# Designs tried in a protein design chat: VHH binders against N-glycosylase/DNA lyase OGG1 (OGG1). Part 4

Target 1, 365 residues: N-glycosylase/DNA lyase OGG1 (OGG1), of Arabidopsis thaliana (Mouse-ear cress) (q9fny7)
Amino acid sequence: MKRPRPTSQPSISSTVKPPLSPPVTPILKQKLHRTGTPKWFPLKLTHTELTLPLTFPTGQTFRWKKTGAIQYSGTIGPHLVSLRQRPGDDAVSYCVHCSTSPKSAELALLDFLNAEISLAELWSDFSKKDPRFGELARHLRGARVLRQDPLECLIQFLCSSNNNIARITKMVDFVSSLGLHLGDIDGFEFHQFPSLDRLSRVSEEEFRKAGFGYRAKYITGTVNALQAKPGGGNEWLLSLRKVELQEAVAALCTLPGVGPKVAACIALFSLDQHSAIPVDTHVWQIATNYLLPDLAGAKLTPKLHGRVAEAFVSKYGEYAGWAQTLLFIAELPAQKTLLQSFSQPINKLDESAEVNETSCDTLKP

## First folded at step 1 (VHH)

Design b15 (framework vhh_nb_b201)
Fold by ESMFold2-Fast, scan of step 1:
Structure b15 (fold): chain B 365 residues (1-365), chain A 125 residues (1-125)
Amino acid sequence: as target 1 above (365 residues)
Amino acid sequence: QVQLQESGGGLVQAGGSLRLSCAASGFTFSSYAMGWYRQAPGKEREFVATITSGGSTYYADSVKGRFTISRDNAKNTVYLQMNSLKPEDTAVYYCAADFSGEYWDTSYLEDYDYWGQGTQVTVSS
C-alpha cells in the first residue's frame, strides 16, 4: 500500500487583535487544500514580460523544477503551483495543486514574479542606454528577476558557494524536505520551505552527513545568528528591503558564509535591491566585454568586485541588477549556442567553457 | 575512496625553489577546484592559491608573483611552484579539493570538502 497522504493542518483562531498602527498580520493558521486535477488559469503576463526557460532554470532559484516540456513547478509558502507556456499562447498559465486558498496563491505568485514591474519598460530603457543590450533583448525576452522569501533565498545561496548546480540542487532539496510536504509532480517532491525554528533543530552533523561539507557550519551558524536577532530573524531580513544597498550587503555579510557575491544574490533576488550585482567569473567576462574593456584578459580579484558593480550601476541605473541578469543569461551555454546560431552561420568554438560552468549555468530541473 | 596525497616538501635555503605536487583519486578531478593552504606553528591555516576547473588562478597577496599554481587533468594532479622562498613561508602545506566553482571568500579556507595530510616546507635563513 501507498504511504497515506499527510493531513491538512488544522485551522485555529487568532488570539491577537491586530493594532491599527502600525498594521500587523493576524496569526491565524489556515487549512491546506489539495486539488487532484487542478484547472489552468491565465496569469496576465505575456512572453515579453515572462518567459519560463529564461527565468527559472537560470540560477536565481533551485526550488523550482521543470515538470513537463513547457511546465515549471514550485512552492511559494504554503502554495504548490505550476506555470506553463503553450505554443500559440501569448500569456503564461498557472494551476494550483495545494494551497490555503486559490486567491492567496494567485497573489503570492504575482508577488513572487515581481509582476508589478514592467519588464518591457526596463528593457526599453536599457536598450536606449546600450544598443548591444537591445540586440540581445530581442532574442531573450521575458528574463525576469524573482522576488523570493529572504530566508529561502539566503539558505539556497549559502549552498551555492564554490559549488555546481547539481550539488546545489541536492542540498536545497534536502533543506526543502525538512518542511511540510505539499505534493508530488512529475516524480519531484515539493515542500513548503522549513521555518527558522524547524531549521534550528537540525544539527551541523546532520547537514554534514547529507553532503553539505563545510557549508553545514555556515547554515547552522546563520540559523543561530538569525534566531538571536531582536524582533526575529525573518523580520530582520525583511527590514533590509527598507535600507540602502550598501547597508543591506554589509548586514548580510555579518552572517556566516555570506561573502559579497552571495550577499548580492540575496539582495537582488529577495530584498528589492534592484541595483545589486552578483559578480562571478561570468559577470567579470561580461563587464570586461561591455563596461571595462581595458581590463579584458585580466583576472578577477576581490578588490575589483565593487568596481564591476559600480560600472553596471553607472551604465544601467537603479535596475542595473535586472540588466546584469539578462547579460548573464546570454552567457549560459544553452543561450550562448542559440545566440551564436543567430549571429553566425558557423558556430564559434566555446573556448571559455569549462565542465563546472556548463553544469552550473545550464540549471537542471 | 577520496584521497589527496602531497609530495615535494623539504628543507630549502632562503631564495630557493620547491615544487609541490598533489595526486588526487576517487573523484572527477577535472570538475573540482583545487587549492593550496598552509599552517605555520602557532598560526591559523591560511590560503595560498587556488585553481578553478576552468584554469582561473587566485593567489594570496603574500605569495603573488612568487608562487604559481597549475593542474594536469590527465594526471589528476595539482602543482604549486614556489620561487624566491622566504623563512616566513615555513609551514605545513595542504592540498584541498572542493566542488568546482569560484573562490573569492577567504573565511572558509580550511573548510574544503577534501584535504590531504600535508607536506612540511622549511625555509632556512
Scores: ipSAE 0.000, ipTM 0.227, lowest interface PAE 13.8, mean pLDDT 79

Design b16 (framework vhh_7qbe_3)
Fold by ESMFold2-Fast, scan of step 1:
Structure b16 (fold): chain B 365 residues (1-365), chain A 122 residues (1-122)
Amino acid sequence: as target 1 above (365 residues)
Amino acid sequence: QLQLVESGGGLVQAGGSLRLSCTASGFDYAMGWFRQGPGKEREFVASISSSGGSTYYADSVKGRFTISRDNAKNTLYLQMNSLKSEDTAVYYCATDSYEWGYTTDLSRYDYWGKGTRVTVSS
């Protein structure tokens, strides 16, 4: 069903600015509080709703870092937070290193984690539609889709085209460094993501010097296009949360450097477009192996992008992008190695269980 | 510790073919072929995911080279067809711990073979 758009939108008025001495807008400074030894608190999400290694190092975001053996850290607006997942705990824990307020940080974190969406309910629905998915989901519990700021997500995925995660991360770290420094954890520097205004003050040549290559032109072009939007670029991006997926993707594709795959990533990870399917060669292989075996051996073409998206949506419904994300995570080397152990004959697993009554030696890396 | 051993290099006439092989003691990683020509920096040639389901090629070799792997034999292959003088280089097999299985960034590759020399005569 189409999401209702606000019926009352501000009309676009041409504002004639005086040619001499325009009025100065008062600058409101955010008051940040840094905690020297932050206290850890439980989060509302159990390990079946959120598993950190299946959520953060999966290419949804490049701004969160593994800051300990069981810990990930990142920023959400002015909030610098860490998440940790202790063996034996029922829930993930968090702490706040820097924030405007502890309550604001908690609410921002729950929003960022899509905490209102039950992963258990989605898995139940997907498993009813595809029992094969149900078996896979038992081994990959807690793989969540995040709800990022749209500007932050857009700039990150402009860095992603024809690129690898290590280089994307270096580029994203450069952009992040343009924002307000919030703190350092485990040798990583953390910054509030820069404003559209701050980004507009960085030249194409500065991005090229930082190793962005042809993407420098796309980032500066996109920043300029967003600044030109009536009502502001951030508000324009946020408005795409209220339209149908095809409208959101079409709107995003008007931005320099945004093709269908990048648009689908932005839509899925920041615009509440839960049926968006980012199709690259990996997702194409997943689709032809899992949903479209008749197309196995064919090359991915622009015409076939729509067919892959249609197949996922037909199978999994309005949250097809979440199903696709779990199937994609299953193809990552670390997870694939674990999953390959389940392709062993059942008698081998039984033998391991019989031999080890107290200490589990099965499937350990 | 991973051990990578390339083989199959040699002298070949322009328009000819060679098949390079790389054997590895640990093979549950994405793997790639890179080359370094005379007076040039090392460059990406092709990569393949750990499952073999995804392959990537440099534009200069697309349609001429084919990367493949045999996980049962722990062997990576590069079939090189329609060889040109500019393909003359030392060819290196490489693997990394890179999570996504795709990269053209040489700094991400943790383990490298010694290389096998390919010379294409004009």
Scores: ipSAE 0.000, ipTM 0.119, lowest interface PAE 19.0, mean pLDDT 79

Design b2 (framework vhh_nb_b201)
Fold by ESMFold2-Fast, scan of step 1:
Order: sequence, then C-alpha cells, then structure tokens
Structure b2 (fold): chain B 365 residues (1-365), chain A 124 residues (1-124)
Amino acid sequence: as target 1 above (365 residues)
Amino acid sequence: QVQLQESGGGLVQAGGSLRLSCAASGSIFSDYAMGWYRQAPGKEREFVATITSGGSTYYADSVKGRFTISRDNAKNTVYLQMNSLKPEDTAVYYCAADSTWYDYSLDEREYDYWGQGTQVTVSS
C-alpha cells in the first residue's frame, strides 16, 4: 500500500530505507508495552538532516510538545516517543515510552520524519536554483517536512482555520484526549490519535462546549463524510498519496471546512505531495518579497493563491513545498534572532527551541 | 535461554582487517537488538556498534567509517567487520543481545545477554 516516493533528484541517496506502514490492526488486540525509564538511541539523522527546533514548533503539527530544554515528545499511532538533540552529539537521539514493538516504533518514527529524503541533496538543488535560498540554508539546516497520518493531519488543520496557535493547540489537545492514553511526559498527557469511529461518537454540541465554535460543524461533517467513503475513510485519505496534487487538493476540498490553504497543508504534511504550497499571510509576504514583487500590497485571492503556488513550483521544482517551508521558517522572529547567533550553533539549540516555542504560539501555517 | 558465542578474534597488524561473528542460540534472535562492546585492560567496557531489530545501525565515534555491523537472521548471527585496525582497538570484544521490546542501549548494563568475549590484538 505504501506508495514509492517520487525523486526530483536521481542522485538522491538515502542512508535509511523507507519503513513499511503496518496494516490496520485494532489496538485492543495488540500488546501495548509502557516503559517507565526508556533507553535513548541515536537516529540515522545528523543535525544537517534534522534540527528539532526547526521542525516541530513550526506549525506543521500541534500534537508534539517541548518536554525538556532539548526534547520534543509526541505520538505516532500507538507509539509514544521523545526526540532530543544534545549539544556535542552529531545525531538526534530518540526513546520509546509506549509501543507495540521496538521494530514498529523505530520504523514508524523514521517514516514520520521522511528519513528516506535527503535534506542535504534537496538544499543543494534549491541553492543552485536560488542563491538566496543557499544563504538561508547555510544557517537553518535540518528544517524537515514531516509525513503525518492523514486523519490526524486533516483534523489538526480543520482546527487551524481563522485561528491562533494557542487556541489551535487547545482544540487539538481536546481531540487527542479522545484517544487511548499512552503516557505523561513533563506534565503533558499523550494519546494515540482517536479512530474515525471514536470521533464519530462525539457530537457537534460536545465540540462546541469544548470551544471549537463554528469548527465543530466542520469536524463532525468531515468525520461523517469520511465514514461514508467506499472502502473506508482512512483508505480514501491514504489513496490521495497516489494521485496528482491537483486531484488530491480537489478531493480534500470536498470535505466540510477544507479550503485551498488547509488542503495544501494536509497534502504537504501527510500525503507525499511535495510541491503543495499552503498560502497564508506569511507565505504571501514571502512570495511578494521573493518571487512576485509586482503583487506587493495586493489582497490575496483564490486566483492569486494559484499564482503563488505556480511561482514556487516554477522556481524549486517538484519539492517546492519543502523550499517554501524553509523560507517560511526563516521569516519567523525566532529564526531571525537565532541567525544573529549562528556562529554558536551548539549553544543555540536550546535557545532556538525556547524562542520557537514563543513564536509557535503566534504562528499560523 | 539465549546464549551468544563470539569468534573471529586474533592477532592482526595495524591497518589490517578482522571479521567477528556472534552466533546466537535461542528462539527469537530476530526480535533482539544485537550489539558489540569492547574492554581494554584497565578500562571500562565501551560501546562499539549496534544493529536494532529493525536493521538500523549505530557506531561509536572512534570506529565510524572503519567498522560495519550486520546481521543474518536466517543464521542467527551478527557480524562486525573491522577495517583499518589501530593498536587502540586492542580489547576483548563482547557480543550482547537486548531483548527489550522497545529498543537497544548504549549502556552496557542494560543488555540482557552477553557472550564470553573474543580477544582482538592489534600490533603497534
């Protein structure tokens, strides 16, 4: 079922083979093991391939928490994991707090991190196409696009519509709490994301009481629409990994509350649609500064959304969404602060994570 | 229930190569993370390399680029290919298995099963 990843660079060499997604098996029949004192292991990803403060507190997910000065924690299916980047270590380290097996957890984590895609080779290609990108990439290494579960991604970005990060996080935490509790880390509760069936048992009124406002109708409507899909809603979402970007976006936009920006976020962050460009006010400002200066000061319209996406793809190719992600991160106040201190990178990991945590509260993808 | 037996150690000149093997007896080799540790006289036991049940490999900085760990689940064997050997690599090399469901450890105290060790001597 897993789609082979397209390559924009035939010379791209992955040191990590893509993990197979496990078949859908009810968790009730799987043995869950919870570990009170987990062991830490290095990942096959150096700081140039993955930098935690440039990947997790950047608005592509709201389910991962900063659980220490250098540590982020979250869930991938039934796996509760932490990642840390210690000053002095070349590689990112991970530990597993709760899982069905160590094989499954490691493979799921590498899949979630898009570990098969060489960030260094992508940055090299983008830098040849745009020297301005090359200068930023020199100082902001390891900004990686994640490969999330499509249902988790969809529900998170339905919460993002016309909303701020703090409220999005509260809403996503409520949805997460409907799933199986896997453990607590640094005062945060972690849950396996609820099944489509579990979500279908929550009424619109319950979501409204939880502070979702008008988004309560969108979430319940989308859940109902997914349940009505022939072959199942999860299978329908996963099938969008195998179609062209335009078809995936059109399909997603049939769901209640999914507009072009939300569809592009879901496509980029969960559906292997590497050229998807989520255009919000920040991306619009980037586009008018870098690619379309003639449109500076104009109001963003649906037609202009398409023109922005076309400009990014024309410049950066089939992985334009990854290039856009770095350019977006470079414009965050946290990263501008970090760039002033790029000569002290080891001491800046914790500082950038804390500054990014502050910026994440105001970030709108 | 798991027993580990190392082989392939010996005397080699600096710059030479050796391949260590560790044969495991027992029922679930493929579910175990397999590691190599070494201990030189008067020193603490040191991590060398590990291969997880999922196939991921990790190395101590002192051996990166020179040593390669691999496994053959059909033969219940883990291997350590040692190239460009240095006098500082002289040690007793131990095979270890971690039956922990979740992962492997860099801390020797957290491995469940250990072999008896095989001596590697690199002439100065």
Scores: ipSAE 0.000, ipTM 0.178, lowest interface PAE 19.9, mean pLDDT 79

Design b3 (framework vhh_8pnl_2)
Fold by ESMFold2-Fast, scan of step 1:
Structure b3 (fold): chain B 365 residues (1-365), chain A 123 residues (1-123)
Amino acid sequence: as target 1 above (365 residues)
Amino acid sequence: QGQLVESGGGLVQPGGSLRLSCADAGSIFSIYAMAWYRQAPGKERELVARITSGGSTNYADFVKGRFTISRDNAKSTLYLQMNSLKPEDTAMYYCAAVEYGDWSYTPSEYDYWGQGTRVTVSA
């Protein structure tokens, strides 16, 4: 049973929810343009390069919403955008609801989608290294790793520890609502992700009142730690895109609430660390099925976490995290149902694995 | 997994004792705030006792001094020791868990529920 979201302030001392529309400065008001009925434009990404149901509802982000039967919407900085894929269309289409400029929104969207990385080239390489990957790629083309803002990604994954998707989504929506309201689509409210400065003005008590529990301390502690970084917290996070994976993970693990799995998620989804392998019980199941069959039935131990990551990287190379992402998506209930109609080996996957699904097992690591 | 399994219910005479257990299958038990609820025929579920992840306890007035809630994180098990049982304690007893460390008195605020164990207090 899910706890009801607070809708009203019960206390005289503080709000139980953040303001949905913070005060607008003259500079922000001058530069932000909202569109009531936006026009749709083609995005030069075919369905084999980007398939929305294989990319957005897979646990790499909680800020993008399904806003129609074939449509997903979300924010990238000050840009509120929607993506849609019509059956039979050659390419994905997008529209811009709110932005500083149409061109900056397009460029931000392409950057967010890692559009410069060819999935066709990656899948070809992975298929040469693993014949089963080729078979999965035939049915699951367009599963893409996103390039998120690191602060936004970090806060989202701090919410993910020992938690289910519905609660993670509520917590992420609360944090999002602390930023500037950009628009509403299909009953969902969309906000620019709050700045580090804005987040620093929210107390641990306010997060606790919003239902974050022990995670409130991690978020406020991490925000404080980031503000203490030389050159600023955002610049420090972005600098981790330029270092080796081991250094990025070690740096992230200095932050309150960031363990190795959470660090690997942040590294893969926001820091251009394409070989990062977040290891949980779900990835362990995948690893023993695909890479380490001799360890099938053994208990996952801390020493075996390193072996799993090493096995993926040894097999798939510098983009091992992308290969792991496709294999993970193949294990999600919606995709299993689809794949079982096309593949005998997938059809024989242990049904008890689905019974053991938790938020940790069903989310991207 | 979030499924909770209760045991220890049964028939007992007024003034008797029972110890209920709630086993957690595969979840991270130590981070849960947990509760015992009960439901008598024709009534809503009501809170009996609760315990936070840190061990702080809270009891309904009607069981205070008679019931003790406790947890064993090593065994992933929640307990309810029920002493001086009364006919009014007759109900189905449910174990509940929530992953936030904050207090809650309503059933809707808990994430996981067991199927219940029946307690009957009668001569």
Scores: ipSAE 0.000, ipTM 0.132, lowest interface PAE 17.5, mean pLDDT 79

Design b4 (framework vhh_8pnl_2)
Fold by ESMFold2-Fast, scan of step 1:
Structure b4 (fold): chain B 365 residues (1-365), chain A 124 residues (1-124)
Amino acid sequence: as target 1 above (365 residues)
Amino acid sequence: QGQLVESGGGLVQPGGSLRLSCADAGFTFSSYAMAWYRQAPGKERELVARIYSGGSTNYADFVKGRFTISRDNAKSTLYLQMNSLKPEDTAMYYCATDLYEGSYDWTESDYDYWGQGTRVTVSA
């Protein structure tokens, strides 16, 4: 790139660590324990706090798989876990297939699920601010925003832009396979997400050969940029949990392949930025239907992206991204078919990644 | 507050040539990186070529040596010269901004498409 861009990267005024340490990964022995027939334990999250088909196959993550009629499985660091939600059961159950310890797996899972945040309380507040939200939420209870590892989230959303679910899944599976294999469930292979060091050892050509197309350059460029960060790339990403949303988005947008929508996805799904609003054509349709009806006939522009985000935050407050997530899920084909009486005509979605992941899950509790 | 208008598509025989144009009507064209994307029937949308404001270019491997992207900042127009066309090039072609306000190296494609695209069909 020949043209300089002002770096809107946040400055940390209270930093103590010298900034020029090279990005190195210590060699550590990781003790893993595998369970052949894991036992299921209750997770203290009811249907109103977590509904698996409204949370996992919704485009927040591509690393969790439907491994049974009522079961989803995935990895959180070194932990391979499954969640299930039986028909007629109000509670979610979990089991641990591979882990460093059962207690660590449980704590990691609760953190990953943002379990400290009451979805019922948020939706009650949103419903008071918008009765239309209340009507919709009654049919879509338990649509929860996850709290993912920032590196893992970043790489997944670099794969997701301008892409379909099948190809995104293959790309994310390729990246995942670079990490430590933890186990197989229902024909799916599960891996601990690779370290930044491991990712740095994969060439752009290897990614292109794996079908990443133009995204290969963005992934390798982003990995290189993170490795160049003083104090380490993981630490730099985690520091964005402590800054204001505008600063976090500006920082993320300095990374190759990260535009405002991708940055907002990363901020909302991994950086505790609960007011982040990823704006695409679907969110634009939602905004013109619910918040900005005078703009219903207008075309979405980069400038209007900010207007849409502002409208959501003004309406729903500091957790506006969670409200947006429910409204977005309601526009997915599977959920829209359920909400509409025998949806005779349907319109094609431009975000094909979300279409496949929800199509069958709407039919099961 | 401008819009991009694509033109130049059509039906052409294998081995033929087409020149696509994308005209800008209202924003500072010269400050933006521009790109051509395409979407074939039943396939995902993919980047074809990118040109930065300074004139440097990037191409998808499947079009290198056959397609040439160029821009005329005085006319606020983006071009894609397509030579040695193959049936596999059949798609709807879209132009897009490759930069968002404050972004570097990336654009958000979901809202950067300003027109309805122009159709290219390569068949015998």
Scores: ipSAE 0.000, ipTM 0.166, lowest interface PAE 16.2, mean pLDDT 77

Design b5 (framework vhh_7qbe_3)
Fold by ESMFold2-Fast, scan of step 1:
Order: structure tokens, then sequence, then C-alpha cells
Structure b5 (fold): chain B 365 residues (1-365), chain A 122 residues (1-122)
């Protein structure tokens, strides 16, 4: 079930930039170059296309850190990068702390940010379909869905099941530390995400000692299952970008620890499956308030999961997962507090997100 | 919006010492001191990284001035020793909210204090 790739601007939101390709496995190992004082460069993404506090601390990824009042840092393959939004600038800026090449870092970053998809055009379409969405979007501009590496995304969301954000972060940091160290920023250590081969050398007992609990078996089991795939586990995961959503979700659910919600998260955030709807308790509450009021007060069941997903897709179309993501962000305590006041709280002591205390079962990526 | 308030300026005899302070209303990364003397352009004096691990000084003040910070108090300091008449200026505190800035360029700093006057008599 091969899904056609839309190339036309009229049917799918896109940027003026050419389509980005994922990085290919290098034939030759390139030398990493580290810089102590990197220069900042503009990205061709305005604040309406990307707002860092509405994109990174929202449960889509646990590998990016707030490294300043206006700065987020993370790794994409061998590239250690920072993004900032300075007051008065028209666009988001980036710098590269460690990379194989500056051009490859820029291309990887634009790919990671789904830069070919125009958020403004997408939000305009959603607002025409739902004026309530338009009112929320006015306050939440630049909430963008990321395009992550599928292995990296898969392992992160295996950590998310029945877990809180603080524990997910510790577990993801442990996995990240198994990869090549690229640098330190604001007291955080940054690593290239480990290869499937590197992950296969970590025992279940090592994961359990690191606090993974029952998830240790799921991670080691999934790594083993991926290594057993004909043609390689990474290639098998990437192939799911080319199939229909139902086939991608079914394939992911064959992996240990991957249920429908986790599969939908992976599909939406790493497999170009823009209509994927991860349904948890919070998305259920949103659905019954916005789309399915006749079901308000009912208990979410596996049978109702498909009905919720279909309601979002019927309302918002092929990019329903992006619309759902903004509605989810609007329900987070930090954003509700902001919508009830004119000022954003500034954490003067800690650069960490001060309000992210919600468990992973109530947090959607 | 971030506010910076300088203090500690005054009149001092040549060879004397002063300690300038700058309190920020919130967290800052790179911070620096700049000065503007009579009939001169604003010039770099000293800067410090967010962690305090890296410090930079203008050649004219090396060995005489020491920049430091207390991040728990959101406060930047400039200890000025062996003051010269040429050090007479309004001293400005500057702050950036980013890691890894070009620490000596005024254009790298988003936030500025109102300044504190230092007068060194001969």
Amino acid sequence: as target 1 above (365 residues)
Amino acid sequence: QLQLVESGGGLVQAGGSLRLSCTASGFTYAMGWFRQGPGKEREFVASISGSGGSTYYADSVKGRFTISRDNAKNTLYLQMNSLKSEDTAVYYCAADREYYSDYWSPEEYDYWGKGTRVTVSS
C-alpha cells in the first residue's frame, strides 16, 4: 500500500525550499569538526512558521534541551545545533557546535523541522474548517510538527509508556549517552543517537539498572526484532514512510511495547504520516469537547480510538495530526496559564520547562 | 522584558578602586561591560560567559579589571583597580540570552542598562 507523495502546493502545505532528503549512510567516515564560538545564521522560517516554546517542550521529542531563555539545543545525527528566537528578529536563527559539514547540518536541520511544509497555509485551511481552531491558533502561532529519525523516535516513545516527563527524559538521556559525545551546552551533555548495532550490545539488566523498569524488555526486544529484519532495521523503518498509515501502524504494532498510541506517535513524528492521531486521555477529552460531544463522560475504549481518529480526519483532512497537536498543546497547563494572562512566566532559577509535570499517558507528543 | 540596573559608580582618585554591580530581572547568558568616555564612542571593557568559565578583556584594562558573576543573584560585577583618568566614562551593563556569543561586539547584546558614571580625578 504505497502512499502517493504530494508534490503540489495547492493540495499540501509546503515551503518555497526544495524537498529535503534524509541523510544517507556515509560511505566514508567524515571528521567531526567542533567550534568553541559558533556563528549564528538565519533560517528562512518566520515566527509564524516556528515558535520554539510551542514546538520543543511539547512531548514530540525528549532529546532537545532549553539551553537559554530563548534557546533550544539538540542533535540531528552527527550535528549538534542550537536554535534561538531573538526579540526583533524576523526569523529563527541557528548555530552549529559540532558537525561533519556546515551545509549537511543546515540540510539536516531543515529536514528535521519539516521546513518544506508551510504552517501558515496549513493553519489557514484548518481555520476555514473550524473557526474555533482559528481563535486558538491566533495565540499559538508556530506550533510545528517535527520530522525525526524513525529509530530515534521509536526508542523515545517506547520510554514514554505509562511514564512521567522527568523519568522519560532520564531514560532518553541514558540511551543518548550510549552514542558519540558531540559537546556540552549549558550543563547538558549532547550525544549523537546510538546506532542499532550499539543499542544491541546493551543488556536488559543494564537498562533495568538505569531505571527503565518493564520497558527494558521492550527496548531490547524491539532492537532484536529490528536487527532480524531482512535488509536491515533502519531501512525497514524508513520504508514505512512510503506506505499507507494503516499499514505503517500495523507494522509498528508488531514491535514489543508498541501499542496503537505509541505507533501513532512514531508515525506522526518520524514517518510522514500527517493524519496519524495518537489518542490518550487528553486527546479523548479534546475530542469529546470539540468533535464528539455525545460521548462526553464516556470511558475511552480501544473500539472508540478509531472513532476519535476518524473524527479528527473528517474535520481537518490529511494533516489532521498537526491540527490535533495544536489542540493538545492548547490544553497543556503552561499554555492554559498563558491564555489566562498577558505575560509569560520567566523561570529565573532553572532553564528547564517549569510546568512539564504531566505523565506521559496525559502528554501527547 | 529583561531589565538591567547598574550601581557602584562615583568619584574616585587615580590609583583607587571601585566595584560596579549590575542586577538583572531574570536569567542571562553572556554579559558584558561597555563604557563611553567624554567625546568617545562606546567601547568594550569586559565580558563573561553564562557559566562564568570564560572571560574577555579589552587590552586597556587587562590586569586591572576583573569581571565576575553570581548567577544565583542574577548579578554581574566589575572590580576596577588601579584606576586612571582615562577610565572616566559612563559604564553600561549588557546582557544576551544566548549561549556562545561573540562576547566583545555590542551587536551581540539584546539588553542594556541605563549606565553608571565613573569619574577618576588625577
Scores: ipSAE 0.000, ipTM 0.098, lowest interface PAE 22.5, mean pLDDT 79

Design b6 (framework vhh_7qbe_3)
Fold by ESMFold2-Fast, scan of step 1:
Structure b6 (fold): chain B 365 residues (1-365), chain A 123 residues (1-123)
Amino acid sequence: as target 1 above (365 residues)
Amino acid sequence: QLQLVESGGGLVQAGGSLRLSCTASGRTYAMGWFRQGPGKEREFVASISWSGGSTYYADSVKGRFTISRDNAKNTLYLQMNSLKSEDTAVYYCAAGSEYDFSLYTDESEYAYWGKGTRVTVSS
């Protein structure tokens, strides 16, 4: 793959002055144009490069909604867009409902989709390294990792800790509603994600009243921590795209409510850290079944989290997080049922694997 | 605030059977059973997905215990067969949250816990 990856930083100190906050509320800098009947345009991404049901409802974002049988809609900054994938079409199509400009929306969408990264090239490389991956990839083409705004990604994954999709979605919808309303599609309301400044004006009590529970303290604490960053919180988060994975994860873990799993999600989905491996009990089962059978039956520990990540990177390389994403998707109930309908169960499990519906003996409380 | 109430514990002879129940005051997702024997740490017994389609068991109970649920009644069950003296413990019902993608076997993943029900297996 051609995408440049930042390596080591030479200096640990800086004399960069912190930016001054504006003394008055600035005039609105963005003029939004809403379209009544948007036109559809091709994105030049084939089904092998992007398959919407394998990309959007897979837990990497909660702000995109299924707005039709073949359609997903969401916001990217000030741009409200829809994507659709018709049976028989080679390419994904998009339309723009609200934007500062159509060209800005197109560029933002391509950036959001990591369109510079060839999924076909990655799958070819992974399949050469692992024939079992090749069998799965043949049936699960277009499972793409998104490139989200880091603040937006961070807040979403703070909502995700020890939580289910329905509740995460309600909490993320509440946060989203704090931003500028851009439009409605198929009964869903869409908002530009709120600024750090806007988020800083919401109290912990308001989040608790909205059903955030213990996460209210983490969100307000993280917002406060980001506002205290020299150079600004958004700039600090974006700087993590240019450091090594270990440094990015360590930096994220200084934020309230961000543990290693949440940090790895943020790193993979918003910080160009393509080798980040979010290790939960599900990924642990995949790893012990697929890469580390010697660890089957062991309790997951912080050291073993690192061992799992190392195993994925050793096998799949710089884009190991993308390989992990496909293996994760293959274990989702809907995809697993589909795969089992083919001539052989290509995800055949050993006797200790998590996805065995009779017993799990790999992890202890 | 979600409440979990266990029932069905008691004294049983080795080789016997017991069925534990756990009723929840509201909607639950992934659920599990944990136990703590005399002088031991709390340990995982079994867990079940919200749909009931996926189940997990500790090696020590595999083939003897069966976890099931009735979502219409907000009730979780643990059918315990071929009981051994080593199964003597306080059994705890736990409810967690998941991405709808994974199941939990670690107690730290569970947000809600019952007060426990005692099971004593005599020789």
Scores: ipSAE 0.000, ipTM 0.144, lowest interface PAE 16.6, mean pLDDT 80

Design b7 (framework vhh_nb_b201)
Fold by ESMFold2-Fast, scan of step 1:
Structure b7 (fold): chain B 365 residues (1-365), chain A 126 residues (1-126)
Amino acid sequence: as target 1 above (365 residues)
Amino acid sequence: QVQLQESGGGLVQAGGSLRLSCAASGFTFDDYAMGWYRQAPGKEREFVATISSGGSTYYADSVKGRFTISRDNAKNTVYLQMNSLKPEDTAVYYCAAKTGYDEWYSGLTESAYDYWGQGTQVTVSS
């Protein structure tokens, strides 16, 4: 296993510079270029650093769709991209359907994939700390934690609370449709995620009519709270990338509809908080099997949530959330089918499963 | 106007059964988690059971295996089936509704509930 790039090193400083004043001029419209028949290019991430079925249908995001037997598509800001991974290929390939520039799309995609972080080095470290992890890592290479836009991530996980995958998908698709349409692939419509300003113009009643239920109030309340932040809501969210995990979680929990589990999902998937552990019933089962065997058979209580997170961090260190993600994926029944797909047609991977309503980490398709 | 109205309480002998109902109006019932709490004379209000909008349930240890919470979204009603009743189950039973319920939080905190009913008396004779 070869490192494609040096391991990403986040800023050591927790200091964030706020904007000096409100924007004097409106943000200029992005110049978008749409490509009808895009060409495929290598991304230079090997299958040991990125495996698409172990990364995208795992509950980290609801905006990326399986658009072919070996293909996933989604948007990153103004960039509509597809990724594909053929059996026998060493590297992932990508194409750009719509973008401000091909180079900007490539850089945005590598950032989104946390491409500077060596998965091989992390798994080596976890395997030394836990021999059982070493067995799973042999079979589940390329399970990668994404680096999403924090506003996009926040709104998606507000939709996920006490919900099923069909409703989450419908709600996330509705929010996505409020942004600029970038293109259609395999019957799916793809949009640039709406700005905070665009979201602020959507009423609670419109969200309720779209099937958001009680979450409508939380989304509009969170949008309003972010707009009230000195220096801007996007900048406030980005500042949480530079503080310690406990401070980031506490800050997120001030937002309407954000509890500790949802906060941990946002922190792990968008705020470079690599030790964040979203705790639900599935993570509890993993914890009692691997870290807290004396508590096997007990029911998860509020008092035990902190103990689960602490146990993972104590065992795996600064990147405990990445270890937790691999252990979670290992419980998904699609694992065997995926591993066999590298030597045969992958039509068997077209099966889908619903997200468990109690978990942002339960997606197997 | 939000209203929760309990019914089905009464006097029953130890070992007997009762079914409590809570009829909800004035809000979108399907979006709310529903809970049951009880208060015995001279004691603080305690958690009994909760059911999420998706149907996930959680019970206090004192009632687990004896009580069953369920909901009928078509009738905007939550139920508490109480079997194998004990004198210690004697209390006023309150229906409660909560928005933004997460299953892992399970409605264990009284202050988390937005709306409360007037209560229904359950008396179990020794």
Scores: ipSAE 0.000, ipTM 0.197, lowest interface PAE 12.0, mean pLDDT 79

